# Designs tried in a protein design chat: miniprotein binders against p81326. Part 138

Target 1, 226 residues: p81326
Amino acid sequence: MLHFGGFIMEINHISKILEKEREEYIRNKVEEYLKQGFSKDDAVNKANQSWRTYIGHRIQDVIYNLLKKFLKDSGLKVTTDKALNNRNLPEELDKVKRLIAINYGEYLFLPDADVIVYKVENNDIKIIAIISVKNSFRERRFETTYWKLKLKESPVTSHIKVFLATPDKDNEISYKCPNGKPKKMRIILEYELDGIYFLKEDFEETEKAKHFGKIVEDIIEISKKL

## First folded at step 11 (miniprotein)

Design s48
Fold by ESMFold2-Fast, scan of step 11:
Structure s48 (fold): chain B 226 residues (1-226), chain A 80 residues (1-80)
Amino acid sequence: as target 1 above (226 residues)
Amino acid sequence: SMKKIRITIEVPDEEKAKFIAKIIKDLAEEMGLEVEIEVRGNRIEIRIESDDEEKLRELVKLIEWLAIMYGAEVEVEIEE
């Protein structure tokens, strides 16, 4: 059934499926590299490197598809920054792009908005939230906070909620130091952003740092206030 | 009692259909369930039979989640 009980169980199902996808992806890539003449150790290393790149895009697609599925009946629409970068945009998406773009003098740029949630009422478009998807925090750790701060500067975009969604598999921002204090990166991200949603079971929830399953209800509630 | 379930999934292309079919087969095998899977272009047809209704429900849930994660529509038909 599509109405699963408890988002922890839903996260566990997602994690289990992604692990099977990883196993099959790596198996196929190892075979491919062996056929190209690489040693077994090199083939395995290259396959793992390929997976690290692939999983970043895969998590974005998963989150996009989940939000599209579960927000549809609430009258909310979901798109991606990739879709907004197409030259032949439908009128509706062109309006979305204009409402989220940030002005840098002669230039307009989109924020790092992997997934965008909006609504259409009386032919007017309102942007509800952007979700930045991060699989790893090894580099560019504060890009999402930069875009949040830029969006706050304009009356057109200041209402837009900026969320981070992450499996945080390496425990970079769900980890607590031995004294119980979060790492500096977690403190800054939680302070500056409107919310962090984890695609993992084992972490301590706060008002702004939650299990990914809660994102649907949170977005619906925000939409009702706009 | 023995339950038989048929599931149909449509995905964007044949390569993705084949990959997804392999994931379903691996999930079923890990659970000790036998599954018949046919890939016909971009369509995946799955047939599952089991006396273990709890395992059957769990596999169906995993397949439904997998379909959602690919933006795919899934049809489930229960026989007997």
Scores: ipSAE 0.779, ipTM 0.919, lowest interface PAE 0.6, mean pLDDT 86

Design s49
Fold by ESMFold2-Fast, scan of step 11:
Structure s49 (fold): chain B 226 residues (1-226), chain A 80 residues (1-80)
Amino acid sequence: as target 1 above (226 residues)
Amino acid sequence: SMKKIRITIEVPDEEKAKFIAKIIKDLAEEFGLEVEIEVRGNRIEIRIESDDEEKLRELVKLIEWLAIMYGAEVEVEIEE
């Protein structure tokens, strides 16, 4: 249900649903591995490892689907870097790809743009934002920051907002500050990026670090300035 | 008074329809509500009847969110 001023997303519903998905996914994988002849302990361990891989892609799909649903009435369009890497691109997506590609001399690469928001006006495409989705920060912690810095170097891409979206289940960057100073990783990510959106409720909000439910309104507001 | 709700969810993949139907069943059980769920190919048909409007409203909300999270088409019909 959308109302004037944008839709308010309820993060508790998203997290509750994802926990039910986890329970059912693991149950199915345990049964699958047991049928393959693995012991109960091995089946459980393998199912948990499978879930860790699955949830990363699942969070990307969730964010894509939510943004696609709730931005539709605002005239904004949503795509993914996976879609942009298809061999046969529609003309519109080919234009999107060209507008976010970064030049490395003889080579062109796409940034880590799991979800891309753009608009079409008078046959011109304007990229509004790219969202990098991270389920954990054990590796490649500043990859999103690298892409933000590269996009800032070009007048073609410098206006593009770069957001990080994460459940941060292990409290690597979102936990409350015991003495007012967050961890180095949180400080750097928040300073360099245009925003961080958390798919969890228990953290201290700032101007740039917000509950994921605020992303739709923020993107719509940004799009009005372009 | 008792309220009766019909929900239809369409997904492109039959395997996903079965998975989603199981999640809905688990959610309904947690709320203590009885639900009829039927999967027909890529289509999930749900019927819920309850006089507890608050629990019914919350379960329907969760089912709508679940459908959106899968990019699925969802239709909700209320019979009062």
Scores: ipSAE 0.746, ipTM 0.903, lowest interface PAE 0.7, mean pLDDT 85

Design s5
Fold by ESMFold2-Fast, scan of step 11:
Parts: sequence; structure tokens; C-alpha cells
Structure s5 (fold): chain B 226 residues (1-226), chain A 80 residues (1-80)
Amino acid sequence: as target 1 above (226 residues)
Amino acid sequence: SMKKIRITIEVPEEEKAKFIAKIIKDLAEELGLEVEIEVRGNRIEIRIESDDEEKLRELVKLIEWLAIMYGAEVEVEIEE
């Protein structure tokens, strides 16, 4: 049985499970495309393209479910940007949405916050953190830093921690100076953000760059100060 | 000695139950463990028998993590 609460995750099983999910997903998609009349090579290529889209959303769901599970006993709540953009929004989530919105003169916009952690005290809501989830850094590399800098400008949102969570399988931000060459993206993301949490074994750990398993205790400590 | 474990998983999205069951089967197969899996709607019942306690514990941990990753409720019981 898995034990939590004052317990460090023994083994990172998430990566192994996601690898099995990839194998089965691709097998199913190849079979589907073959039945549609595509060649084997085309079916494989299309299945791989489908997986690249799917895994981005899947990792967001995984992180949401992990945080929801492990923060529940600390009285913390977790939601998603998808939930906040629902047409029929519950009162509590409407309040969360209003507290995270950024002012652009006559317009209000939500940051691209894949996962949001908040607490409720006496029907009052305090936003603890937003987590941006990135499976790859091929596009929109500094989007998370843009939202961090915008949130920092307002006294209403400046306390909100902005974290990045990533498996970073392509080693795009895993090391600051691989082969003696500074990695601009890793250096800037670490400098501007409140933390980077890796869903992988190998990366350069710092005070702000940590294994994903440490995010729960970090969020709980932040929430106690609010 | 042979140990028997029963695991029940209730998944929020019924359409994912068969996919999750297949992942469990693949994880067990890689560990060299035989499992019996039954899917009924959103409920997955798993029975595992093994005298390799270390591999058994590893599979149970993987199944519990898998359940959490799907927002599923999981119950683990030693059968007697």
C-alpha cells in the first residue's frame, strides 16, 4: 500500500506507467488507421502524431489528479483552466477565476494556468499556486514566464506562485550548462519562475528545480504562510 | 508461500476502464506475474497470486499509482 503525508515517494512509477500507456495508445491507433485503409507506414506516422497531441493533455490530467489526491488531507483544492472556462461555472470556481484574472485596461484575461491550487477559509478564497504543464518546448517556450511577470505586477495576484511541471524527455531544460554551453531556456525559466518540477529521474537539481514529488510539501508550506 | 491479493478500481470515466485494464495486464506481464482482470462498466477487479513477494509489492504499487493518475478510487485486500 502506498503511504502519504510525511512520506517521500519511494519510486517514480509515473514514467513507467506513461511508457506503457504510450505503447497501448499507439497500438490501438495503428490498428484504427489500418482499418481506415492507411498503409502501415502512414498508420504508424499518424499514430505518433496523435500521441504527441494526446500526451500533452494526459500529463495535465495526471498532475491534476496527483495534486488533488495528495493535497486533499491538507484542506487544499485543485482545479484546471478547462474547468474555469466551463459555461456553467459553480460559484466557488467563479471566485477562483476572478482572483486569478489579469487586467489589460478595459479587458480581463485568465493566465494559461493548466492547474490551480487554492484554499477556502470562511467562504473566502486564497489562490496558492498555478502550475503550467509542458510536455515539450518546441513552441511557446516563455509563455509561463510572461504570465508570471504579469501576475507579479498586481498586488492582488503578486503572491501567487507560478510553477512549471515537465517530463522534459528531450533534455531541453534539464541542465543549465550541458557540454559547457549555457541553456538560455533553462536559465531564464529558473530565474523568473517560482519553481520547476521534473517528472523524470535525471536533471540538474537546484533550490528551484526539483523532483515533482516535492511539489506537494512545497505547496503545503506556502499555504501555511497565507 | 503463495500470496493472494484482490484490487478493485472504480474509474471516473467508464470508457477508459478497458484501456486501464490492459495497462495493468502489460505491467504484470513485464514483471512475470499472472493476473486475472475483470472489467464491469467503470469497475476493474484484479486478482494476483504469487510467491514472489517483492514483485507482487512492485505490481501493487504500480497499480495504485495508475489509479491515482486516473483519479480513480482503489481498494487493496489480501484474500484469505
Scores: ipSAE 0.796, ipTM 0.930, lowest interface PAE 0.5, mean pLDDT 87

Design s50
Fold by ESMFold2-Fast, scan of step 11:
Structure s50 (fold): chain B 226 residues (1-226), chain A 80 residues (1-80)
Amino acid sequence: as target 1 above (226 residues)
Amino acid sequence: SMKKIRITIEVPDEEKAKFIAKIIKDLAEELGLEVEIEVRGNRIEIRIESDDEYKLRELVKLIEWLAIMYGAEVEVEIEE
């Protein structure tokens, strides 16, 4: 056995692939903007801006596909908040939506649930976890914690685990100050959420802040207790 | 001692297949491996020949991870 072999190789391979995707995406966007008549400097700047938007959605897709692949044999199902916002929902997804929607008087809102894991038993649906995916923490820093606190208010949703998944490339929440103390944002997120899963190798694990490779086993164990 | 591997990946559409094929080519180039890649509609066919088993295994792993990251099915065949 290797200590971190499988997990480390998984994250390293994913990161390497995403870097190649970035290079090709930017190359294509630069060519596109040049054809539109932009200068080379403007084309490069616009391509980089486009990538920043694209990568946020791409990381969500990656995490959805990874969870769908690795939870399939455990009888667990995976969907997205994007799928739940379709006008005409299949019966099963309509039930999932009802079980996670939060009521604000005459309005209903979905939590920040980029990826949703659930199971179906005897035509009854149980939500296991929702995963919020953040590529950066410049904006909407505590939105995930807000939704966790709202879900705790109802007996229907209080059992749902709320996780954050992030590459945290800028070390915004995985870094420690020179005195060993985590930043305020990391402290709050780890305290309020059920777990944080990092798509990176270099950070100190805690009970609730773990390498992303552990998310599959954690979700399976949670589902067995429901 | 040269080994031959054939990989087939099916994705939702041709545009995505072309993008993924380019990523595979770039990954192979970085490893110093030459690959033959053919895109047929939404299907990507890859042939790899190398006497470096370590590099070959690494490229196959990268291609398998790439396929998972796109929710794609992948078939790997080792040729004699």
Scores: ipSAE 0.779, ipTM 0.921, lowest interface PAE 0.6, mean pLDDT 86

Design s51
Fold by ESMFold2-Fast, scan of step 11:
Structure s51 (fold): chain B 226 residues (1-226), chain A 80 residues (1-80)
Amino acid sequence: as target 1 above (226 residues)
Amino acid sequence: SMKKIRITIEVPDEEKAKFIAKIIKDLAEELGLEVEIEVRGNRIEIRIESDDEWKLRELVKLIEWLAIMYGAEVEVEIEE
């Protein structure tokens, strides 16, 4: 007799699955480009470029689905900035959007809130956390810190936790002082943000820099204090 | 002794079902397990038979994680 115990969030399974998705995606794209008349080398290069664009959105979807699955029983709700930009918003999501929006004179903008966690109690909405998802740090390196600092300036939004989630496959922020040289990006991100959650095994762990599997318990604990 | 597992996954569309089925096949091959996978529209049916309980449990865990990562519904049945 086989019995499968309770689900435990393990980053190794996620990483393994994403690697298999990469292999199949690239295989399919190479076939597509070869049919279009590209050489093998060009087809491979174009497939890898396509994957770099795709994986950013894919990791965001994965994080959304994981958080939605594992926070549901805690009475916490999860949405995305994409959902909040829909023209026909449900009343609940419209309220979420207003509670996160930052005022720039005549303009309102949403922070880089790829994934948003909130709770509803007695018809009142409280935003718990926003998660910025970064697959790479080649562009817009401190955008998440900018949004954290903007949210912190208002009494309405200053309680909102701002997290970064990243596989950091290029080791851009995995270590504070690799080869004896301080890594400004890692140091600044850890200092300014409420947490960095890594979708990988190997990184320098601190009180604020953790394995992604810990994000669920951290969010639940924060929500109990609000 | 041989254990048999049936897994059913439902996803929003057929293209995604075919992609996910290929990922499952690759995961099974890496573990050295033989699997029967059938895609019918947006539904994926998987049948696994093995006397290696650890490998069987590991593949089932990977399939359950894969389903969660796609926001998909999954049913697991343990048979004889």
Scores: ipSAE 0.771, ipTM 0.916, lowest interface PAE 0.7, mean pLDDT 87

Design s52
Fold by ESMFold2-Fast, scan of step 11:
Structure s52 (fold): chain B 226 residues (1-226), chain A 80 residues (1-80)
Amino acid sequence: as target 1 above (226 residues)
Amino acid sequence: SMKKIRITIEVPDEEKAKFIAKIIKDLAEELGLEVEIEVRGNRIEIRIESDDELKLRELVKLIEWLAIMYGAEVEVEIEE
């Protein structure tokens, strides 16, 4: 029934669940550090630092699992750059890897594509979208933009949509002109990318900046045109 | 009237099963619902009884979302 409407409403529960995960994760990490002989203050500080690293990977896994669940019946497949870096790749994933690789003279490198959506038709693979997942924008905020611009340079990859998905809890890119002052990061990311999808309720919605619940329908529509 | 629901979730390993069981317990407690949770290896079995159907539906929805977030399958059975 989750796949019949209500997807947007149900995304709000993800934030609630992640908050409970944070509480339990920190409690467990504090206990681990205390057993190692750290002071209470040091244990708490180390646990919070551990969570900052963990949550980045956790949100990527969540987005991967959500897309895999909700795109399954649409003939679309989902993978990750982590899966593509396995030494023993199935033929299908090896083809996906080759179709998103970017040419640097004699070398081919993968973009930072946290989640990849593709389709298989007549044993041919077509890449639909690459989703970059960002929990914060403190550093490397324009890496997704760099990869978008590189993908545009090749006829093999120029059709691939590049999306950013983020909870943006610190309101770093949620608004274009908060308090009347243009937010350069939001403006540039929206301009260069094919879309920004927010895992939160409060943000400035535009043609390209949307609630994450809309990503499934958007991807399906894009796939029909390819 | 009192509703009884049984939910079963299978996850990759026992450590994740224990972690997820604790989160479910915390979610239920916040909603004011009593739950029985048993962890057997990588399997989580949840039993919920309540006459508050709205809170019960909300907890089931949260548990289904939690399962999806871990790439896990969930089985829900309503018992009278």
Scores: ipSAE 0.744, ipTM 0.910, lowest interface PAE 0.8, mean pLDDT 87

Design s53
Fold by ESMFold2-Fast, scan of step 11:
Structure s53 (fold): chain B 226 residues (1-226), chain A 80 residues (1-80)
Amino acid sequence: as target 1 above (226 residues)
Amino acid sequence: SMKKIRITIEVPDEEKAKFIAKIIKDLAEELGLEVEIEVRGNRIEIRIESDDEEYLRELVKLIEWLAIMYGAEVEVEIEE
C-alpha cells in the first residue's frame, strides 16, 4: 500500500499514463476515420474532438477508481451518480441516493455528484463528501456551487463536503489573480466549495486548493469527525 | 543483479485488455525495457527481465498505477 507521502509523490505517473492513453486513443481513432474515407487532416481533427469527449469521462473513472482503492482500508465506500441512476438499485445505494437528494416540492433531484464517499456505521449511512469532476470550465461553471448551496439548506445534507477535482489543463482556475487580475471563477469556487483538488503540479495552493493526492487523507479526517 | 517480474492484470473486457497492453508496451519502450505481454481474453500477463533495478521499479510502479486507474486487481511476482 501507498503511504500518504508516496501517494502524492506518484501524481506524475497518472499524467504520464494519461498522455500515453491519449496517443493510443488518437492513433486508433485516426485509423478508424481513415477507413471511413475521411482525409488525413479530417481524421486527425475528428480524432482530437473525440478525445475531448472521452477524456471527460475517463478522468471521472480515474478519480472513482483511485478513491475506491485508497479509501477501502479506512472503511469508506465510494459510488457514482451513474450507479445511483440504475433502475435496479441495491438497498444500500438506494439509501445513499435518498441521503443526497434535494427536495423541490413534489420532486427530488440528485446533485451533480460524479463521485460519492460514504460510510456505514451501525447500519446507518453517513455521506462524507461528493466530488464534482470537471475537465474544462467552458460551460456550466458554477453548477457545483449551486449544488453546494442547495445541500446546505437541509439538516440532512448540510454536513456533506462538496469538492471539485480537475486537471485544469487550460489554467482556467489554477490561479486566483494571474497578471494582477482576479479570476472570478477560481475565487468563487474556492470561496463556496469545501475544496478544490488539482490533478496537476502547477497551481496556486491554498488551505482549500490542493494536490489531488491530499484528498484521501482529508476525507479520512472528515470521516473521523462524523 | 538481474530480476524477473511477472505481473497479471484482469480488466472488464478483451478490447480494454488489448488497449492497456499497448499502453504498457509504450511505457516500457520509453524506459528502454523489453517486455513480453500476452493478452488472453480479459487477462493481461506481463513478463519483464532487467538488470536495471531502478528502471524496472519505475515500470512496475507505472503498471500498478495504470491498473488502479482502470479499477483492476494486480498480482506481482518477483523471481531472481
Scores: ipSAE 0.720, ipTM 0.898, lowest interface PAE 0.9, mean pLDDT 86

Design s54
Fold by ESMFold2-Fast, scan of step 11:
Structure s54 (fold): chain B 226 residues (1-226), chain A 80 residues (1-80)
Amino acid sequence: as target 1 above (226 residues)
Amino acid sequence: SMKKIRITIEVPDEEKAKFIAKIIKDLAEELGLEVEIEVRGNRIEIRIESDDEELLRELVKLIEWLAIMYGAEVEVEIEE
C-alpha cells in the first residue's frame, strides 16, 4: 500500500469507479446507436466494441492523472507521448522529446511511451521513467520490450526505466501454469523490463511485478539516485 | 449526529461534468446515500447529508478518487 501525503492509493476504489464509467458509457452508446437506426442487439454489440477501444485510452489517462497528482510534491513532472506530438512544443517538452528519441540512422522516432516521468534541475532535464500502458495483450505483445532494448543501446537513454502498467483482466501475464510457473510472455516481460505494475489485487508479487500502488514510491526512489 | 458535506469539482467541459455527475449519483445510490448534484457549466456541486459517518466518508473518498482520475481539482467543505 502506497502512502503519499498521508493518502493511501486504493486500487479497489479505482476499479469500482471504472466499472461505473463502463456502465454509463455503454448506456450512452446504446442510445446513440439506437438513434442511428441500429437494432437493440446490434446497438449493444457496437457499444461494447466501442468500450473496448475507449478503455485503453481511459486507463492511460487515469495513470497519467494519478502519477501527476502523487509525484507533484516530489519535484517530478509527468507528460504523455500524445503531448509530445503537438506541432508547437514548449521548450521544456521539446527537450523531453529529444531526450527519449531513438536514432535509426537518418531518422528519429519516439518509443511507445504512454506516460513519461522526468525532473528539471538547474534547467537540465533528466528522464526518470517511461510507462507503457496495456489493457490487453492480444496484439503487439513484446512492443514494450522492443523499446526497452532500443533505449538500452544509447548512453543518452540507457538509464531510463521502462515500466509496464496493466489491469491484466484476462490473466494473460499474471496467470500461473498448473506447476506454478508463469507463462513465457510474463517471464520475458519481467526479465527485460524494469518493472510491471498491476491494477488488480489477485496475483503474486515479485521484486519486479507489483501492485500499481507501489509505482509512486519506486519512481521517487529512482529519481533520488539520478 | 448528522453531517453535511459540500463538494465542488471543476472539469474541462459541460459534457464531461454531466457524465461525472451521473457516475457520482450511481456511486451514492449503491451506498444507499442521497445526494444533491447540480451541474453549472463545467462545475459540479454536490451536497450530501447523512448520519452514517462511515458511509459518508466512503462516498467522499470515492468522489475524491474520481476527481483525481479526471485530473480535476476538488474542494471539500464540512458543514457541521
Scores: ipSAE 0.787, ipTM 0.922, lowest interface PAE 0.6, mean pLDDT 86

Design s55
Fold by ESMFold2-Fast, scan of step 11:
Structure s55 (fold): chain B 226 residues (1-226), chain A 80 residues (1-80)
Amino acid sequence: as target 1 above (226 residues)
Amino acid sequence: SMKKIRITIEVPDEEKAKFIAKIIKDLAEELGLEVEIEVRGNRIEIRIESDDEEELRELVKLIEWLAIMYGAEVEVEIEE
């Protein structure tokens, strides 16, 4: 974008692109199912089911790539829980994994850390934030809050910011009741978490619930205090 | 005053390149712009000619955002 005025994080462009990805994904899946002998109605229904599964992972990839791009010049590094579950970890990622893992007796579990932001100073790793990515809230609504509360229990992890990132297309946590009061789920998530970042424009911002474009600025400011 | 832009994007594989190329074509069509897109293995080559600078800038911006969203490297070149 350098030749046309530079880059800023524009949520409307991201949303537009994802809409086109959905259309093309569904076209391809319908064709695939038709070739397998399904009727047109069944092919369409199966394609839509496939998209619902795909989009959750796709939003995680998008957020990872955006954060990696925009935090690079600030000396911050980005990884994913998928990368940390690799059998043979580089030393740096093995240290990251150990700094966010939670002990349950004989077992170690990673929190709901779809995307992880950290920095390296003098061969020491400091975890800045973990981001849980949710496309919908039909299931596992408070999983992220559980991990936040567990991380707060240890002096090693209590400084780690826990964020939720979501398009909330169905207005599950950005919707307000007719009296203007937020839903219970929104109240609890906003209270317990360090921030909620929406990949949409249509909501009322608060100190902790913001447009996704603000996440880069916020992470950089947090990292300066560590 | 017709401007010519060449964009090159490299992605992990040919299947991904074809998928992304179709999305670019759909974005261009919605903006009323005609684009030439070639997929060569994992490489996407895009050529755009237009005298509509506003729509051209918007399409280039969308293509650069699309590339970022796939973790892809993108090169933009203005031709005469």
Scores: ipSAE 0.748, ipTM 0.908, lowest interface PAE 0.8, mean pLDDT 85

Design s56
Fold by ESMFold2-Fast, scan of step 11:
Parts: C-alpha cells; structure tokens; sequence
Structure s56 (fold): chain B 226 residues (1-226), chain A 80 residues (1-80)
C-alpha cells in the first residue's frame, strides 16, 4: 500500500476532494430540480441551498470516518450521537450514552456530541472526548460551551474533553483580535473548551487552537492518562 | 518505467459507488492522468497506467483519502 505519515499536510487533499464532491452534488441536484419543472436560476439556487444543508452532515461524517480510521490501532473507539439515539442500542453504546448524559433533575439529555471517542478496558467504558462539528457560526454560537460547562459539574463527566472542529470558511472564529477588536466568540470558545481544531490552514494558532491533523495525537495522549 | 496500479473500493451501495467513481474520474482528469473505472454494484475497480510516477502517487493518495472520507476500505495493487 501507498501510505502517508500523518494528516496535517493532507488537509489540502480533503479540501480538494470536498470541492469535487460539491461540483458533482450541485450538478446532480440542478438536473433533479430541472426535471421537477423549476427554471434554471431556481434550480441552481435550490441546489446551492441543498448543498449548504448537506455539507454540514458531510463534514461530520468525514470527521467521524477520519477519527475511526486513525484511532483504531490505539485501541480507541468512535461513535456518534446519531448512533446513540437508535432505539435498539447494543449494550456497549447504551453504556456510552449513560456516561455522557447530563442530569436536569428528573430528565437526562445528551450534549451536542456529534462524534464521541471512548475506550473499553476490562468491560469498563471510559469516555475520552466529544467533538462538536460546526460548519458555520451564524446560529447556536455558544451551544458547545454550554455543554462543556454542564459536563464539568459532575464527577462522572468532568474529565471528558470537549472539542470543536470546524472549517470556519467565513473566518468567524479564526482570529482573536482582527482589526484590534476582540472577537468574543473566539475568545470565549477557546477559554471554555478543551480545544478548537481547524480544517483549514489560515487561523491564529494557540495551545488550544490547532490544525485538525493534531487531534489524533492529542486524543491518544489524553487516553493514556485515563 | 510505466507503472500499472489497480485499486478496489467497496462502498454501501451502487449509487454511492457511481458518485465516488465520478469524483475519481474528475480528480484524474485534473492531474492529466488516464484512468479506467468500472462500477460493479457497490464495488469500484480502478486501473491506472502512467510513467509519471509523481502524479500517479498524488492520484493514489487522493483516492485513498477519498475512501477514508467515506469509511471505505481500499486495496491497492501494483502490477508488474
């Protein structure tokens, strides 16, 4: 097999592939809408709206698949909140769900945990990290921060790392003080979360704000301390 | 120095296989490489022949990344 030695340098490959997926997706959707009787301009506009919805889920799938691939040999397992919402849960996933649930008196709710990394040792489940994936910051800007703060309140969940992963194409949180004005969203997210991982090259790097390629080694290091 | 490479990718269904095959064809065309791609149900078979080893390696890397991004396993075989 042809191999590569890590995926920081390969972020450009992911971006290039996603652009080709976008082109083919839009082409197919335009044809679909034209067959439904929409005008060319309406078909193009609807196809672009469809892509904006699709890409959010696609980025989540990509991150899930990348983490599953690169964490497997370290004995780490990866699941999703979608899998945990299945009514017929395997025992292992049911345990994962119970270990990340947040207590609101008589009610238990899952955090916004698009991707979940855990390990199994001697039939004991340990949650390592949850990753919230955001393609844009137009709405629900501090949702991930809220979940982090709630998880910190319980000795059962306080050790769980909460990460944000984002392409941040619109530069909404890529810099702390653009034009000398502090960006509240970037500053608060970095302060409260355990890390922000960017699927892009251009951003202000700190101890907590890193290229997405660093997430695998960070998660492995955290798991060894648990 | 002409290299021949065979790549096989298995995905969940035929429609996804066709979509992925189109992406691979577009990536190859952009790199100026000729590829033969055949979709057999949920299986994608790719044959690449080139004496431009640098661009051949780049295309194989892109195909491997594409497979990972779909949670698919990929088999790469260098012929001859």
Amino acid sequence: as target 1 above (226 residues)
Amino acid sequence: SMKKIRITIEVPDEEKAKFIAKIIKDLAEELGLEVEIEVRGNRIEIRIESDDEEWLRELVKLIEWLAIMYGAEVEVEIEE
Scores: ipSAE 0.719, ipTM 0.900, lowest interface PAE 1.0, mean pLDDT 86

Design s57
Fold by ESMFold2-Fast, scan of step 11:
Structure s57 (fold): chain B 226 residues (1-226), chain A 80 residues (1-80)
Amino acid sequence: as target 1 above (226 residues)
Amino acid sequence: SMKKIRITIEVPDEEKAKFIAKIIKDLAEELGLEVEIEVRGNRIEIRIESDDEEMLRELVKLIEWLAIMYGAEVEVEIEE
């Protein structure tokens, strides 16, 4: 097991903290909805729906902050699709955006790149990996796979690793054959993507499906080969 | 003897500081530790005293992870 600066990325501590955040968030939202005149049951239901939306963005922020913290000393830089969509970009981020943007005629779109890891060598930018963060798989099930296939088509972007990071609380892709039935979504995602990193303890681990704590060492190793 | 520790965390804004302070208080309560927390604008100051070094280390670890998860800087001062 690799450690950075004597620190281990411990999913149990992250999960515990997120559960405390959920409790406080729900409490505050219930109070807000009650003040708006909703019944207790409606307030609780609305607060839970609000949390489901919030947690998706929160997990993206957590992953960004963790990667920024633990990759800094390896000379790697981290940005987000949100940062790349600002109207006025620093030159470095403008270059990053151009290196991952996909051309659809008169339109340019970013892939599902919630978090982007890159390095700068001799004033040249190399994209190492993009990480798609998914809290659920009800919608946009193969979006990350689509972007992987599009990036693979170009010599400029074919080296970019495409990872999925997910808590997968509903066990939608945690196992390849739950209850003896092949889970198409897990099997296809693992086959096509460069890795799946789980923010949970219980899942079927393979060489491509790992605990999120392994992502830092994997990215550093990939960077050394570029 | 009793261990005394001071932790300072700076976050983007006061509302987030208050939210994080509440999380820290809840984590401390679960570990059976009393903490003094003061929120001053976007800064959180935490003071902890305990002779239970195991629980103290666990709380400090949780606070450090919480800070990282918010992109915040943490200063830890141990008076031993």
Scores: ipSAE 0.743, ipTM 0.905, lowest interface PAE 0.8, mean pLDDT 86

Design s58
Fold by ESMFold2-Fast, scan of step 11:
Structure s58 (fold): chain B 226 residues (1-226), chain A 80 residues (1-80)
Amino acid sequence: as target 1 above (226 residues)
Amino acid sequence: SMKKIRITIEVPDEEKAKFIAKIIKDLAEELGLEVEIEVRGNRIEIRIESDDEEKLRDLVKLIEWLAIMYGAEVEVEIEE
């Protein structure tokens, strides 16, 4: 890959690309709805609603692909909760699934692990981190912290780092200094989680709240200690 | 000072190839660059020629990031 700038600088390019994807997605959806007989205003409104659903999954895919690309040379592997829920599950992924599952008596559930980073050493799997991806904080705002707290209860999973990755376009948990006091949600998420990574440039970094570009080096350093 | 670059991207299917090709065209247009894009099945072939090296580097960078964001294989050749 041609790096003409730092990884953090290239996050602005990712945002630009996603905006072009939005424009083309909306254009196609408007055309589709007009063909179905909806008015122009209804077609535009429906296309925008469709984009809001689509972008959540798209950002998860983007983060998965970025981590897979940039962690490959460090011997780290990346998978998704979607892959772990496939019926035709390879042995390696079955082991990954078992190592992050949480016990609720007779039931086992996966945490909200949109993206999972692990390593394989001598046929043993070590889970490095799980990344929860959130495009919006309207619903289930503390779900990621719940899973972090549950994982901490077991010696099998207590070492697993739990990260949140988000564009936070509504500035619900990011802010530029001196934008006033952080919101309660930001304080709680930053306190309980191992890190928050923003897919945006307009905020002040802390020890645990960082630009997304720093996630690769952070994960590599964590993996060396395991 | 004029540089010629060829970029090839392979994606899973033709529908994604067409979508990605449109995004590349839009990115190039915003930068004021003309590109030749050919889509053949799941393969996208891009040819760019410009004497504006900074704009050319910016477009190539955007195309590489776009490919990574789709988990796609990309090859870049500088023809000079």
Scores: ipSAE 0.745, ipTM 0.902, lowest interface PAE 0.7, mean pLDDT 85

